# VH-VL binders against Epoxyqueuosine reductase QueH (queH): the designs that were tried, part 19

Target 1, 182 residues: Epoxyqueuosine reductase QueH (queH), of Dehalococcoides mccartyi (q3z8v0)
Amino acid sequence: MAPKLLLHGCCAHCTAYSFKYWQEQGFAVSVYWYNPNIHPFMEHQSRLEAMRKLSAEMGFELITEPSYHMAEYFKNVSANVDGRCRICFDMRLGQTAAYAAGHGYEYFSSSLFISPHQKHQDAVCSAEALAKETGVRFAYADLRKRYSDSRHITKPLDLYRQQYCGCVYSEYERFGKPNSPA
Key: E = the ipSAE of ESMFold2; O = the ipSAE of OpenDDE; V2 = 0.75 times the mean of E and O plus 0.25 times the DockQ between their complexes.

## First folded at step 13 (VH-VL)

Design p1 (from n6 with heavy chain S103K, light chain R32Y W91S D94T; framework fv_lutikizumab; at its last look DockQ between E and O 0.10; V2 from the best seeds 0.00; counts 0 for: pae E 15.7 > 2, placed apart)
Fold by ESMFold2, look of step 13:
Structure p1 (fold): chain C 182 residues (1-182), chain A 120 residues (1-120), chain B 107 residues (1-107)
Amino acid sequence: as target 1 above (182 residues)
Amino acid sequence: EVQLVESGGGVVQPGRSLRLSCSASGFTFSAYEMSWVRQAPGKGLEWVAYISSSGYTIYYPDSVKGRFTISRDNSKNTLFLQMDSLRPEDTGVYFCARDRGWKYGDFDYWGQGTPVTVSS
Amino acid sequence: DIQMTQSPSSLSASVGDRVTITCRASQSISSYLTWYQQTPGKAPKLLIYKASSLQSGVPSRFSGSGSGTDYTFTISSLQPEDIATYYCQQSYSTPYTFGQGTKLQIT
């Protein structure tokens, strides 16, 4: 029996190759959507719809949480906006690891580790701590040099393209200054 | 064929440093995790360092943490172990091992080993 | 840290005998258990991984079984070339740890 891996999906464009990679490594992979960091709600829904389209195209199981959990995100982040990305990783990877522990997954990972635009080491440290706490193994591969392979998969599908990491703080950081890129 | 060749071992007094090297060939070095494993004379095996294929993730046991530093140069297919503040209990043969990492956590190819003696 | 305890520490047997070595982990390691053979003066050789899977090129007289905390390594019919020290190793969590070894001799 192939070992089961729960893959946190941060977005469709990061997930496409990440899913393929872990499947090719011999895992039975399910993708887990828990992204309370994506604002506003309509942006969250646009990114979730892109993930649903990818799931249909690639044939992977997509597991979604029934609630958006925006209030919990802001409760945890508001007192430390400058350090929010580690809190954000702890929330998203923590929920993924907990779900994995409760539903018979031997491993968890995340599509975060393909992104050239994330605080990679902070996400790794978060996942390692969560693996110890939950007893679920963290499956790690640094896939940042494979991001173009993921875009190769998603480009023909014309999926919604996000323009910022996900949170309103990152939206402001990207677009809220004079001479910022569109 | 897969080959791992260690070098840099020797005899050194306590408190001094050595740097071990491991040259890899016959496989795509940058795709594999690597470990160092040591064996004291007449004793068993002890894992002493792990490094991920990219070099981003590193682990040590408490026995060497803070004294040993594992590193790699993927452009030169070379693994390193910097050993500082050496103690007599660090004496042994040091093996470079190809680590099967995230899936198995075992060592499918080993070098011949390089001897390290910390004495006098 | 997970401690690995091998039994026995040494063993003498005759050619053709069935040999059994056990390895106990201080906590469950979920079959992340590997067996190595080390002949004198050589590096260890991986024989069995994931508790029971035989490495490519390893003779079928070697086998492994077990789960949880208790694991067993078996040589079904001992051969003269099997003189070696055998180690178990867990990879469930870091630090990766080895058993103390079992020295096998032929009488």
Scores: ipSAE 0.006, ipTM 0.474, lowest interface PAE 15.7, mean pLDDT 88
Fold by OpenDDE, look of step 13:
Structure p1 (fold): chain C 182 residues (1-182), chain A 120 residues (1-120), chain B 107 residues (1-107)
Amino acid sequence: as target 1 above (182 residues)
Amino acid sequence: EVQLVESGGGVVQPGRSLRLSCSASGFTFSAYEMSWVRQAPGKGLEWVAYISSSGYTIYYPDSVKGRFTISRDNSKNTLFLQMDSLRPEDTGVYFCARDRGWKYGDFDYWGQGTPVTVSS
Amino acid sequence: DIQMTQSPSSLSASVGDRVTITCRASQSISSYLTWYQQTPGKAPKLLIYKASSLQSGVPSRFSGSGSGTDYTFTISSLQPEDIATYYCQQSYSTPYTFGQGTKLQIT
């Protein structure tokens, strides 16, 4: 029997190749949606809808956390906005690892590791620490060179594409005036 | 079938360097932590290096810290141990071992080992 | 560093005998204790993990017990193929450390 891997999905465009990769590595992969960092809510819903369409197209099981946890996100980052990314990774990957541990998954991973726009090392460090804490194995692959391949998979599906990382801070950084404090 | 095959062992003089390799097959290499364990002639087992699946987390005992470097190439399913400033006390069989990680912290698969001899 | 004290260093027993090896940690290792078997000229083989869990494929005559700092490895009925050196190893924290080993021979 193929070992079970829970793949955190940050977005459809990152998840496509990530799923394919781990599946080809011989894992039974389910995708887990938990992204309290995506704001506003309508952006979160748009990206989730894209993930649902991808799930239907590629035929993977999509598990969605029933709670948005937006308030918890801001509670956690409010005291350290500059360190918000690590906190974000800890929340998202932490919930993924916890869910994996409670539902019989031997491994967890994330589509975050395909994105060239993420703090890759910080995300890995977060995942490794969480693996130690939860006892669930962290499956790692540097898929940054396959980012375009993932987008090619999703291109014909005409899925919603994000314009910023997800949080309101990243949105401001993307679209706000230079050198203007948030 | 899980297989680990060490290579690169040999006889060297003190102060010289040696690079060991471990070829892994039969499992998803990048999903497992790896370690090197050595055994001096007629002696017990000694852990010498740990590396996470990503390679970002590495640990050494004080006995080899600053002299040995563990690394991995996941694209080639290969684990490495660069040994610099070798000492006679580094003599022994070096085993590549699959580390089951933080859940257990044990080694469920071992290679047959490669011998390293450091002598004048 | 956590020191592992294994006893005895050597042991001789007859086929069918019950064999017991002990391992003591210098501090609590929370059952992160593994037992290995190493036959002459071969690599170590994992037998027991997490103090008392039998590794898949390992005969049921092997067992482990203990908690905190004190752990025990047992062979219920010694077989000829069990001639080997046995090691305990803690994985509670780095550096990983092994006991000094127990050489088991058959009389």
Scores: ipSAE 0.760, ipTM 0.918, lowest interface PAE 0.7, mean pLDDT 95
ESMFold2 (binder alone), look of step 13: mean pLDDT 93; pTM 0.945

Design p2 (from n6 with heavy chain S30K W102Y, light chain S31R R32Y W91S D94T Y96R; framework fv_lutikizumab; at its last look DockQ between E and O 0.06; V2 from the best seeds 0.00; counts 0 for: pae E 15.0 > 2, off the site)
Fold by OpenDDE, look of step 13:
Structure p2 (fold): chain C 182 residues (1-182), chain A 120 residues (1-120), chain B 107 residues (1-107)
Amino acid sequence: as target 1 above (182 residues)
Amino acid sequence: EVQLVESGGGVVQPGRSLRLSCSASGFTFKAYEMSWVRQAPGKGLEWVAYISSSGYTIYYPDSVKGRFTISRDNSKNTLFLQMDSLRPEDTGVYFCARDRGYSYGDFDYWGQGTPVTVSS
Amino acid sequence: DIQMTQSPSSLSASVGDRVTITCRASQSISRYLTWYQQTPGKAPKLLIYKASSLQSGVPSRFSGSGSGTDYTFTISSLQPEDIATYYCQQSYSTPRTFGQGTKLQIT
């Protein structure tokens, strides 16, 4: 029997190739949606809808965490806004690893590792620490060179495409005025 | 084939209003962010409005903020630009453009534009 | 706002020539730089995105390079159909801003 891998999905466009990759490595892959970092709520829902469409198209199981956990995100980030990305990774990957541990998954991973826009090494460090903490194995692959391939997979599907990383801070950094505090 | 067709341009006096429309076809309109970009006669390009796929998120430059309103009807595959309190400096060709989002932030498809002239 | 300074404003070259246009941002834009072609009376056309990526369907004679604040657009061998005005555009921050444009003519 193929080992079970729980793949955290940050967005449809990153998840497409990531899913394909781990499936081709011989894993039974399910995709886990937990992104308390995506704001506002309507943006979160738009990206989730895109993920649902991808799930239907590619035929993978999509597991959605019932709780949004927006308040918890801001509670955690408020202590260190400058370090919000690491906190973000800890929350998303932590929940993923915890779910994996509780539901018989041998491995966990994330579509974050395909994005060239993410603090890659920080995410890896987060995942490694969580693997030690939870006892679930961390499946790592640097897929940044395959980012465009993932986009090619999703391109014909005309899925919603985000304009910023996810959090309101990243939105402000993307669209706000330079040299203004968040 | 992706197509964007602007309409609604014309000649108006300063202080008047004009409503532009952009008809989209050849792609899933509701899945893409859209923008308006204008070009004054003999001049360069200027971004004037952005709207997200759902219409929830909207951005304007300071040059048109408070005067222009971007909107969309996804059921009709149409983008709009309501221009109020028009000024002579608003004169130019107005293009609707498809926005490629976070990864690129550029415009991969443009309409042919509709001319707007504001003069006394 | 991020200012984009494009150079030169106009350029005349012969068929077959190598053409180079530069674009400088007032601050680093992390390769969020796009090059457009606008032929007379037509809408702009996306040629290069993310500083150096060639848009699908665009001839290979077009290329882009650069990082930080300085970027370059190149036509390796100028063709008659390349008569147009070229623009750079940053999408690193809002408002999105364009260079002044480079009008390219053939002698």
Scores: ipSAE 0.000, ipTM 0.541, lowest interface PAE 12.3, mean pLDDT 92
Fold by ESMFold2, look of step 13:
Structure p2 (fold): chain C 182 residues (1-182), chain A 120 residues (1-120), chain B 107 residues (1-107)
Amino acid sequence: as target 1 above (182 residues)
Amino acid sequence: EVQLVESGGGVVQPGRSLRLSCSASGFTFKAYEMSWVRQAPGKGLEWVAYISSSGYTIYYPDSVKGRFTISRDNSKNTLFLQMDSLRPEDTGVYFCARDRGYSYGDFDYWGQGTPVTVSS
Amino acid sequence: DIQMTQSPSSLSASVGDRVTITCRASQSISRYLTWYQQTPGKAPKLLIYKASSLQSGVPSRFSGSGSGTDYTFTISSLQPEDIATYYCQQSYSTPRTFGQGTKLQIT
């Protein structure tokens, strides 16, 4: 039987090719949505709706968390906003690895590893530590050079396109500076 | 191959100014946070300035706040440190460092440093 | 500010010895702890990050451990090229701060 892989989906545009890649590597892939880092709530819902549309189009199982967990995100991040990106990776990948351990997935990975806009090595280090802690294997591929392939899949679907990484801190960093684009 | 090359150090009298430059190559400079770290002769390391990839977010420790100004020109792959009202305790080697951001907060690539001496 | 205290400040050991350096933070830093090596006349080199993760290209004789306020750095079998000053650095809170350094010499 095909080994089961739980793929954390950070957004639809990163997930499309990431899912296809791991499926082509012989895994039975389910996509896991846990993104308490996306604010405000309506932005989270817009990105989740895009993921649901992708799931319907590509036929993958999408596992969602009913609770938003915004309060938990800020509890973990607010004492160390400068360190938030690592905390954010630890939260999202940690929940993914924990779900995988509890539900019979042999492997986990993330669509974060296709994104040219993420601190790639930081996310890799987080996932490697979590694999050791949980006993679930981390399936790694550096897919950053394949980001355009993911967009090729999503362009015909006209999905919602995010304008910042996800958190209100990143939104301010992109739009709140002198001479920043609106 | 990541390279960081500092320049602009020298010997100056107290109260004067210096402007340090750091030329970056081998990576996408505009995507990375940057810092300056200094080392007094025979002493340890002190972080002295941080600037985010876009230049919007800037931090200084109290020891230099109000006297030092970090800036960057992403079109020229160049980081700067303007040092005003220099004091003898600012003497040291100044390193340009690629900063992995406050989420990691370490410095994964360093230049070889430029010496600054502040004395009468 | 979080104060970082290294012990010892100076250390002599023979080639092949196991060397241990400790670093204590004035408050918990949640494993946001980095170790650097600085050879004379050179810039620091990142060896270990997140308390125990080995930087790419760093020999496996280097290791780190610890949690909370107390961290250790170990060289399992000292080599001649390991003569350097070693620094710990916390990145949990601004300002980022370094230990005072540990000068390692070979007898």
Scores: ipSAE 0.005, ipTM 0.484, lowest interface PAE 15.0, mean pLDDT 88
ESMFold2 (binder alone), look of step 13: mean pLDDT 94; pTM 0.952

Design p3 (from n6 with heavy chain S30K S103R D106Y, light chain R32Y W91S D94T; framework fv_lutikizumab; at its last look DockQ between E and O 0.04; V2 from the best seeds 0.00; counts 0 for: pae E 14.8 > 2, off the site)
Fold by ESMFold2, look of step 13:
Structure p3 (fold): chain C 182 residues (1-182), chain A 120 residues (1-120), chain B 107 residues (1-107)
Amino acid sequence: as target 1 above (182 residues)
Amino acid sequence: EVQLVESGGGVVQPGRSLRLSCSASGFTFKAYEMSWVRQAPGKGLEWVAYISSSGYTIYYPDSVKGRFTISRDNSKNTLFLQMDSLRPEDTGVYFCARDRGWRYGYFDYWGQGTPVTVSS
Amino acid sequence: DIQMTQSPSSLSASVGDRVTITCRASQSISSYLTWYQQTPGKAPKLLIYKASSLQSGVPSRFSGSGSGTDYTFTISSLQPEDIATYYCQQSYSTPYTFGQGTKLQIT
């Protein structure tokens, strides 16, 4: 019987190859959507719908947290906006590990580990701490060199493409500075 | 060839219900968002329901919210519109339409429509 | 809700004429504007999406332009088969809304 892995999906474009990779490693993989860091709400919905399209295309189970938890995100990051990314990893991976513990998953991981532009080591440290706290094993692979494989899967599907990391702080950093790209 | 075929229209009294169906073929139904659009006799077009490819995201205008329910069965390539508490102003031809999704938002294929008449 | 106002509500023109229909949105819709053709007794047909992109198989005499709140649909040389009602539609936000339509007649 294949061990169960809960894969946090940060976006469809990171999830496509990450899902395939873990499935090919012999896991029974479900994808978990919990991204309170994506703002505004309509941006969150656009990215979630892209993930739903990917789920339909690839045939994976998609589990969505029914609450958006935006207020909790801002409460947790407001005191340290410059260091917010570690808090953001703790929230998303923490919810994933907790769900895994409560629903019979032996392992958890995240599509974050395929992204070439995330703070990779901070996310790894967060996941390792959460594995110790919850007793759910962290399945780690550095997939940053495989991001193009994920895009090869998603490009023909014409999925919604995000223009910034996800939070309003990252949106401002990308578009609100002088001479920012359109 | 993309085909969308509506059925289930008819003549009913106010306060009654109808369930419309739309049979889809010629494309991967489960990958597409779908909408219902209606047209009163001699009048313009009105969007009345949207459902995402997964069925998770659903929108209605205020004119039908709480009375109409859109749903889909991806295993049968079928879209549904349950219309409850029908009113005379719901009279019209009902089209199912293939929706290009939230960020694209246009209807690239339409069914032939099924007529609905609500009168005493 | 975003209101879409088409102008004119009806018009008559001769074969070969240039026809222009305008559509005004009550707020900026960032070019999420679509034009449909509906012949009597038939379903609408997509002509132009995202303000100016011509749908595959649509004759090149049809075109669209505009941005922000103001959009224009043009038939460069009217043909007999173009007798129809034309609708604009915004998809910037829900509820999706249509203009009231423009009935095109040939003299």
Scores: ipSAE 0.006, ipTM 0.490, lowest interface PAE 14.8, mean pLDDT 88
Fold by OpenDDE, look of step 13:
Structure p3 (fold): chain C 182 residues (1-182), chain A 120 residues (1-120), chain B 107 residues (1-107)
Amino acid sequence: as target 1 above (182 residues)
Amino acid sequence: EVQLVESGGGVVQPGRSLRLSCSASGFTFKAYEMSWVRQAPGKGLEWVAYISSSGYTIYYPDSVKGRFTISRDNSKNTLFLQMDSLRPEDTGVYFCARDRGWRYGYFDYWGQGTPVTVSS
Amino acid sequence: DIQMTQSPSSLSASVGDRVTITCRASQSISSYLTWYQQTPGKAPKLLIYKASSLQSGVPSRFSGSGSGTDYTFTISSLQPEDIATYYCQQSYSTPYTFGQGTKLQIT
């Protein structure tokens, strides 16, 4: 029987190839949506809708947390905005690992590891620490070179495409005044 | 063997504070989410607070929000519940429970409970 | 909040009887339903999780079923040691909520 892997999905465009990859590695993959870092709420919903469409297209199980958890995100990052990404990874991957542990998944991973726009090493460190803490195995693959392949999968689906990482701070960094702190 | 031992209960007047502790052993405490559940005398069970393994995620019901604070010290395998502005309706046995995770949210191990009485 | 309605509130049965308790949620809880047993003066004990999964070490005479909003707890053959109050609990969303309990006695 194929080992179960819970794949955290940060967005549809990152998840597509990530899902395919882990399936090809012999895992039974379910995708887990938990992204309290995506703001505003309507952006969160747009990206979730894209994920739902991808789920339907690729035929994977999509598990979504019923709560948005925006307040918890800001509670956690407000004291250290500069370190928000690590906190963000800890929240998202922590929830993923916890869910995996509670629901009989042997492995967890994330589509974050395909994105060239993410702090890759920080996310890896987060996942490794969480694996040690929870006892759930961390399935790691550097898929950054396959990012374009993932987008090629999603391109014909006409899915919502994000313009920034997700949080309001990243939005400001993307569209706000240059060289100005958030 | 998994063990949870609550302490800190007692009799207090309304408006006062109590701090409950739960000592955990027999498992990797830092790997598990924890909850407090209380039971009023002769009544049913009521969930009181949730805290994730890392402590980042915390939830309360409206009945205790703003008055109770759940926390944990993973280095000491201890769970805490700070109860402020106590009310008579807070009277009951308070159980520490190991939570099997987000959305699963079932409690596979419980402490013996510590009694809290709020009365004038 | 999700309300859990448990039925009956009390029940008397004989040793060897089949006992059934029901729990209804105010909305679908997708099988995130847990059953506990509580004997007088003790903490609750986990029996069934995820609607139908038997906790390790729990006798096979205990079982759970259901989906959506309606769930059932069953004791196939009631034993003297089963005298207790039983509770259902949903964990689909916070706040976690419990049924009001079913007090089970043996005649």
Scores: ipSAE 0.000, ipTM 0.548, lowest interface PAE 12.8, mean pLDDT 92
ESMFold2 (binder alone), look of step 13: mean pLDDT 93; pTM 0.946

Design p4 (from n6 with heavy chain S30K R100Y W102R; framework fv_lutikizumab; at its last look DockQ between E and O 0.09; V2 from the best seeds 0.00; counts 0 for: pae E 14.6 > 2, off the site)
Fold by ESMFold2, look of step 13:
Structure p4 (fold): chain C 182 residues (1-182), chain A 120 residues (1-120), chain B 107 residues (1-107)
Amino acid sequence: as target 1 above (182 residues)
Amino acid sequence: EVQLVESGGGVVQPGRSLRLSCSASGFTFKAYEMSWVRQAPGKGLEWVAYISSSGYTIYYPDSVKGRFTISRDNSKNTLFLQMDSLRPEDTGVYFCARDYGRSYGDFDYWGQGTPVTVSS
Amino acid sequence: DIQMTQSPSSLSASVGDRVTITCRASQSISSRLTWYQQTPGKAPKLLIYKASSLQSGVPSRFSGSGSGTDYTFTISSLQPEDIATYYCQQWYSDPYTFGQGTKLQIT
């Protein structure tokens, strides 16, 4: 009987290969959408719509948190904006691990671990701590060299393509600072 | 295994307040959204409050909005319903219900309910 | 608000009979519909979710079908313990609403 794994999906473009990878490793994989870090709301909805299209195309179960939880995100990061990415990982992976614990998933992971531009070690440390706290096992693979394989899956689908990590702080850091690329 | 136990019901006069509690066990409470559903004597079911797993997102129907307040303490596995400005039509049995996540929008486990009577 | 109309409001049947109950939504709800059983003096129990999916631990004599605005709940062979009131509930949009209930009696 295949062990159940809950895969946090940070976006469709990171999820496509991550889902395939864990499925090929013999897991029964469901994808979990909880991304209160994505702003504004219309950006969150655009990325969620892309994920829904990917779910339909690839046939995976997509579980969505019904509320956006934007204000909880800002409450948690407001005192430490420069260190916010660890708080952000703790929120997203924490909710994923808690859902896994409450719904009979033996394992959790995230599509964050395919991204070449995330703070990879901070996300690993967050997931490892959460596995200990919840008793749900963290399934880890460093998939950063496989991001192009994920884009190979999603490019023909013409899905919405995000241009920043997700939060308004990251949007400003990429596009709003002096000397930012045009 | 899964248990939801309501308490705090009673008989109260119109205009007064009651606070209901629901103690949860046998599952990871903080992972689940919760609702309160009521049933007037001999009548059907009415949803009256929803709270997200984190407690940040809250919904009410118009019949109780502004009078009822749902809250939760995830560290103590407890759900609350503060009922202010009670009216006779609020009389009924109040159930604590676990939402299997709003992706499914249904209540898979219910407590046995706590009776509330609002009368002079 | 989405109105849920159940039919019939009550019915009587014999042990072993096939029983059907219908639920009509005031607009399409895309199979976002759940059926509950409530025995007298007890809390409701979830039987069928997403219109047709059987909840774990529920006997296979219970089933659901339908789409759009029209949904059907079926007991294939009525048992004495099935005496209850049955409710449908939509979860397509807030506020969640229940049908008025169908009281099932056994002759």
Scores: ipSAE 0.006, ipTM 0.483, lowest interface PAE 14.6, mean pLDDT 87
Fold by OpenDDE, look of step 13:
Structure p4 (fold): chain C 182 residues (1-182), chain A 120 residues (1-120), chain B 107 residues (1-107)
Amino acid sequence: as target 1 above (182 residues)
Amino acid sequence: EVQLVESGGGVVQPGRSLRLSCSASGFTFKAYEMSWVRQAPGKGLEWVAYISSSGYTIYYPDSVKGRFTISRDNSKNTLFLQMDSLRPEDTGVYFCARDYGRSYGDFDYWGQGTPVTVSS
Amino acid sequence: DIQMTQSPSSLSASVGDRVTITCRASQSISSRLTWYQQTPGKAPKLLIYKASSLQSGVPSRFSGSGSGTDYTFTISSLQPEDIATYYCQQWYSDPYTFGQGTKLQIT
């Protein structure tokens, strides 16, 4: 039997090629949705809907964490807004690894590793630490060069496309005044 | 209105096979994970099989692994459970259940069940 | 496997009474707990999810609470139509498991 891999999905456009990649590597892949960093809630729902459509199109199992955990996110990042991304990765990948451990997944990974817009090394560091902590193996691949391929897969599906990373701080950085702190 | 209707139950001897069906209506069947849950006479509920929306992912408990096979035909909105090498302890009412949609492992709709009796 | 211990196995109460059912998990399940209602001869029905969230369309007299290993299901004012067997179910880890059930009757 193929080893089971739980793939954290940050968005449909990142998940498409990520899923295909791990499937082609011989894994039985399920996609896990847990993104307490996506705000506001309606943005979270829009991206989730896009993921659902992708799931239907590509035929992968989509598992959604029932808890949004928005309050927990802000509680965790409020003391260090500049360090929010690492906290964000720890939350999202931590929940993924925990779910994987509890449901018989041998591996976990994330679509975060395809995005050129993410702090790649910080996410890797987070995942590695979590693997040691949970005992679930971390499946790593640098897919940043395949980002455009992922978008090519999703392009004909006309899925909702985010304009910022997800959190309200990133929204402000994207659309707010230049060089203004959050 | 969401509806799940099981069929195919009956009385069989140990070692025989039986195939259950679950007809789904009132929702986009292909978008939902499905499970089978059984209930022995006078006993509680026991999960027996899971299948993802596309059929890509399948899970069984140890109690039925190697004997039962869950499958689905999304074009016909039908869920199946092939039960081979049946045992007396497999006797019970078998329900098909729809996954909650946003909460894996949470079943928001159940069928009325179909009875299965395994006896000599 | 996570064992779910439901209590009591059966109870009888009068219309209008407050009814309480408990469910204890052999380990913490992080509120991944669901309550179902099964009326005689009918399909099981989802009432409460995530330990305390009321399913859409379910009367407000039904509620759930708890955390960690201990959870409670409550009917604030028992109605005749509430005669049923109630089950808790954890979905924290595979395989998902159910409580033994509580058969509720009206005196």
Scores: ipSAE 0.007, ipTM 0.557, lowest interface PAE 10.4, mean pLDDT 91
ESMFold2 (binder alone), look of step 13: mean pLDDT 91; pTM 0.920

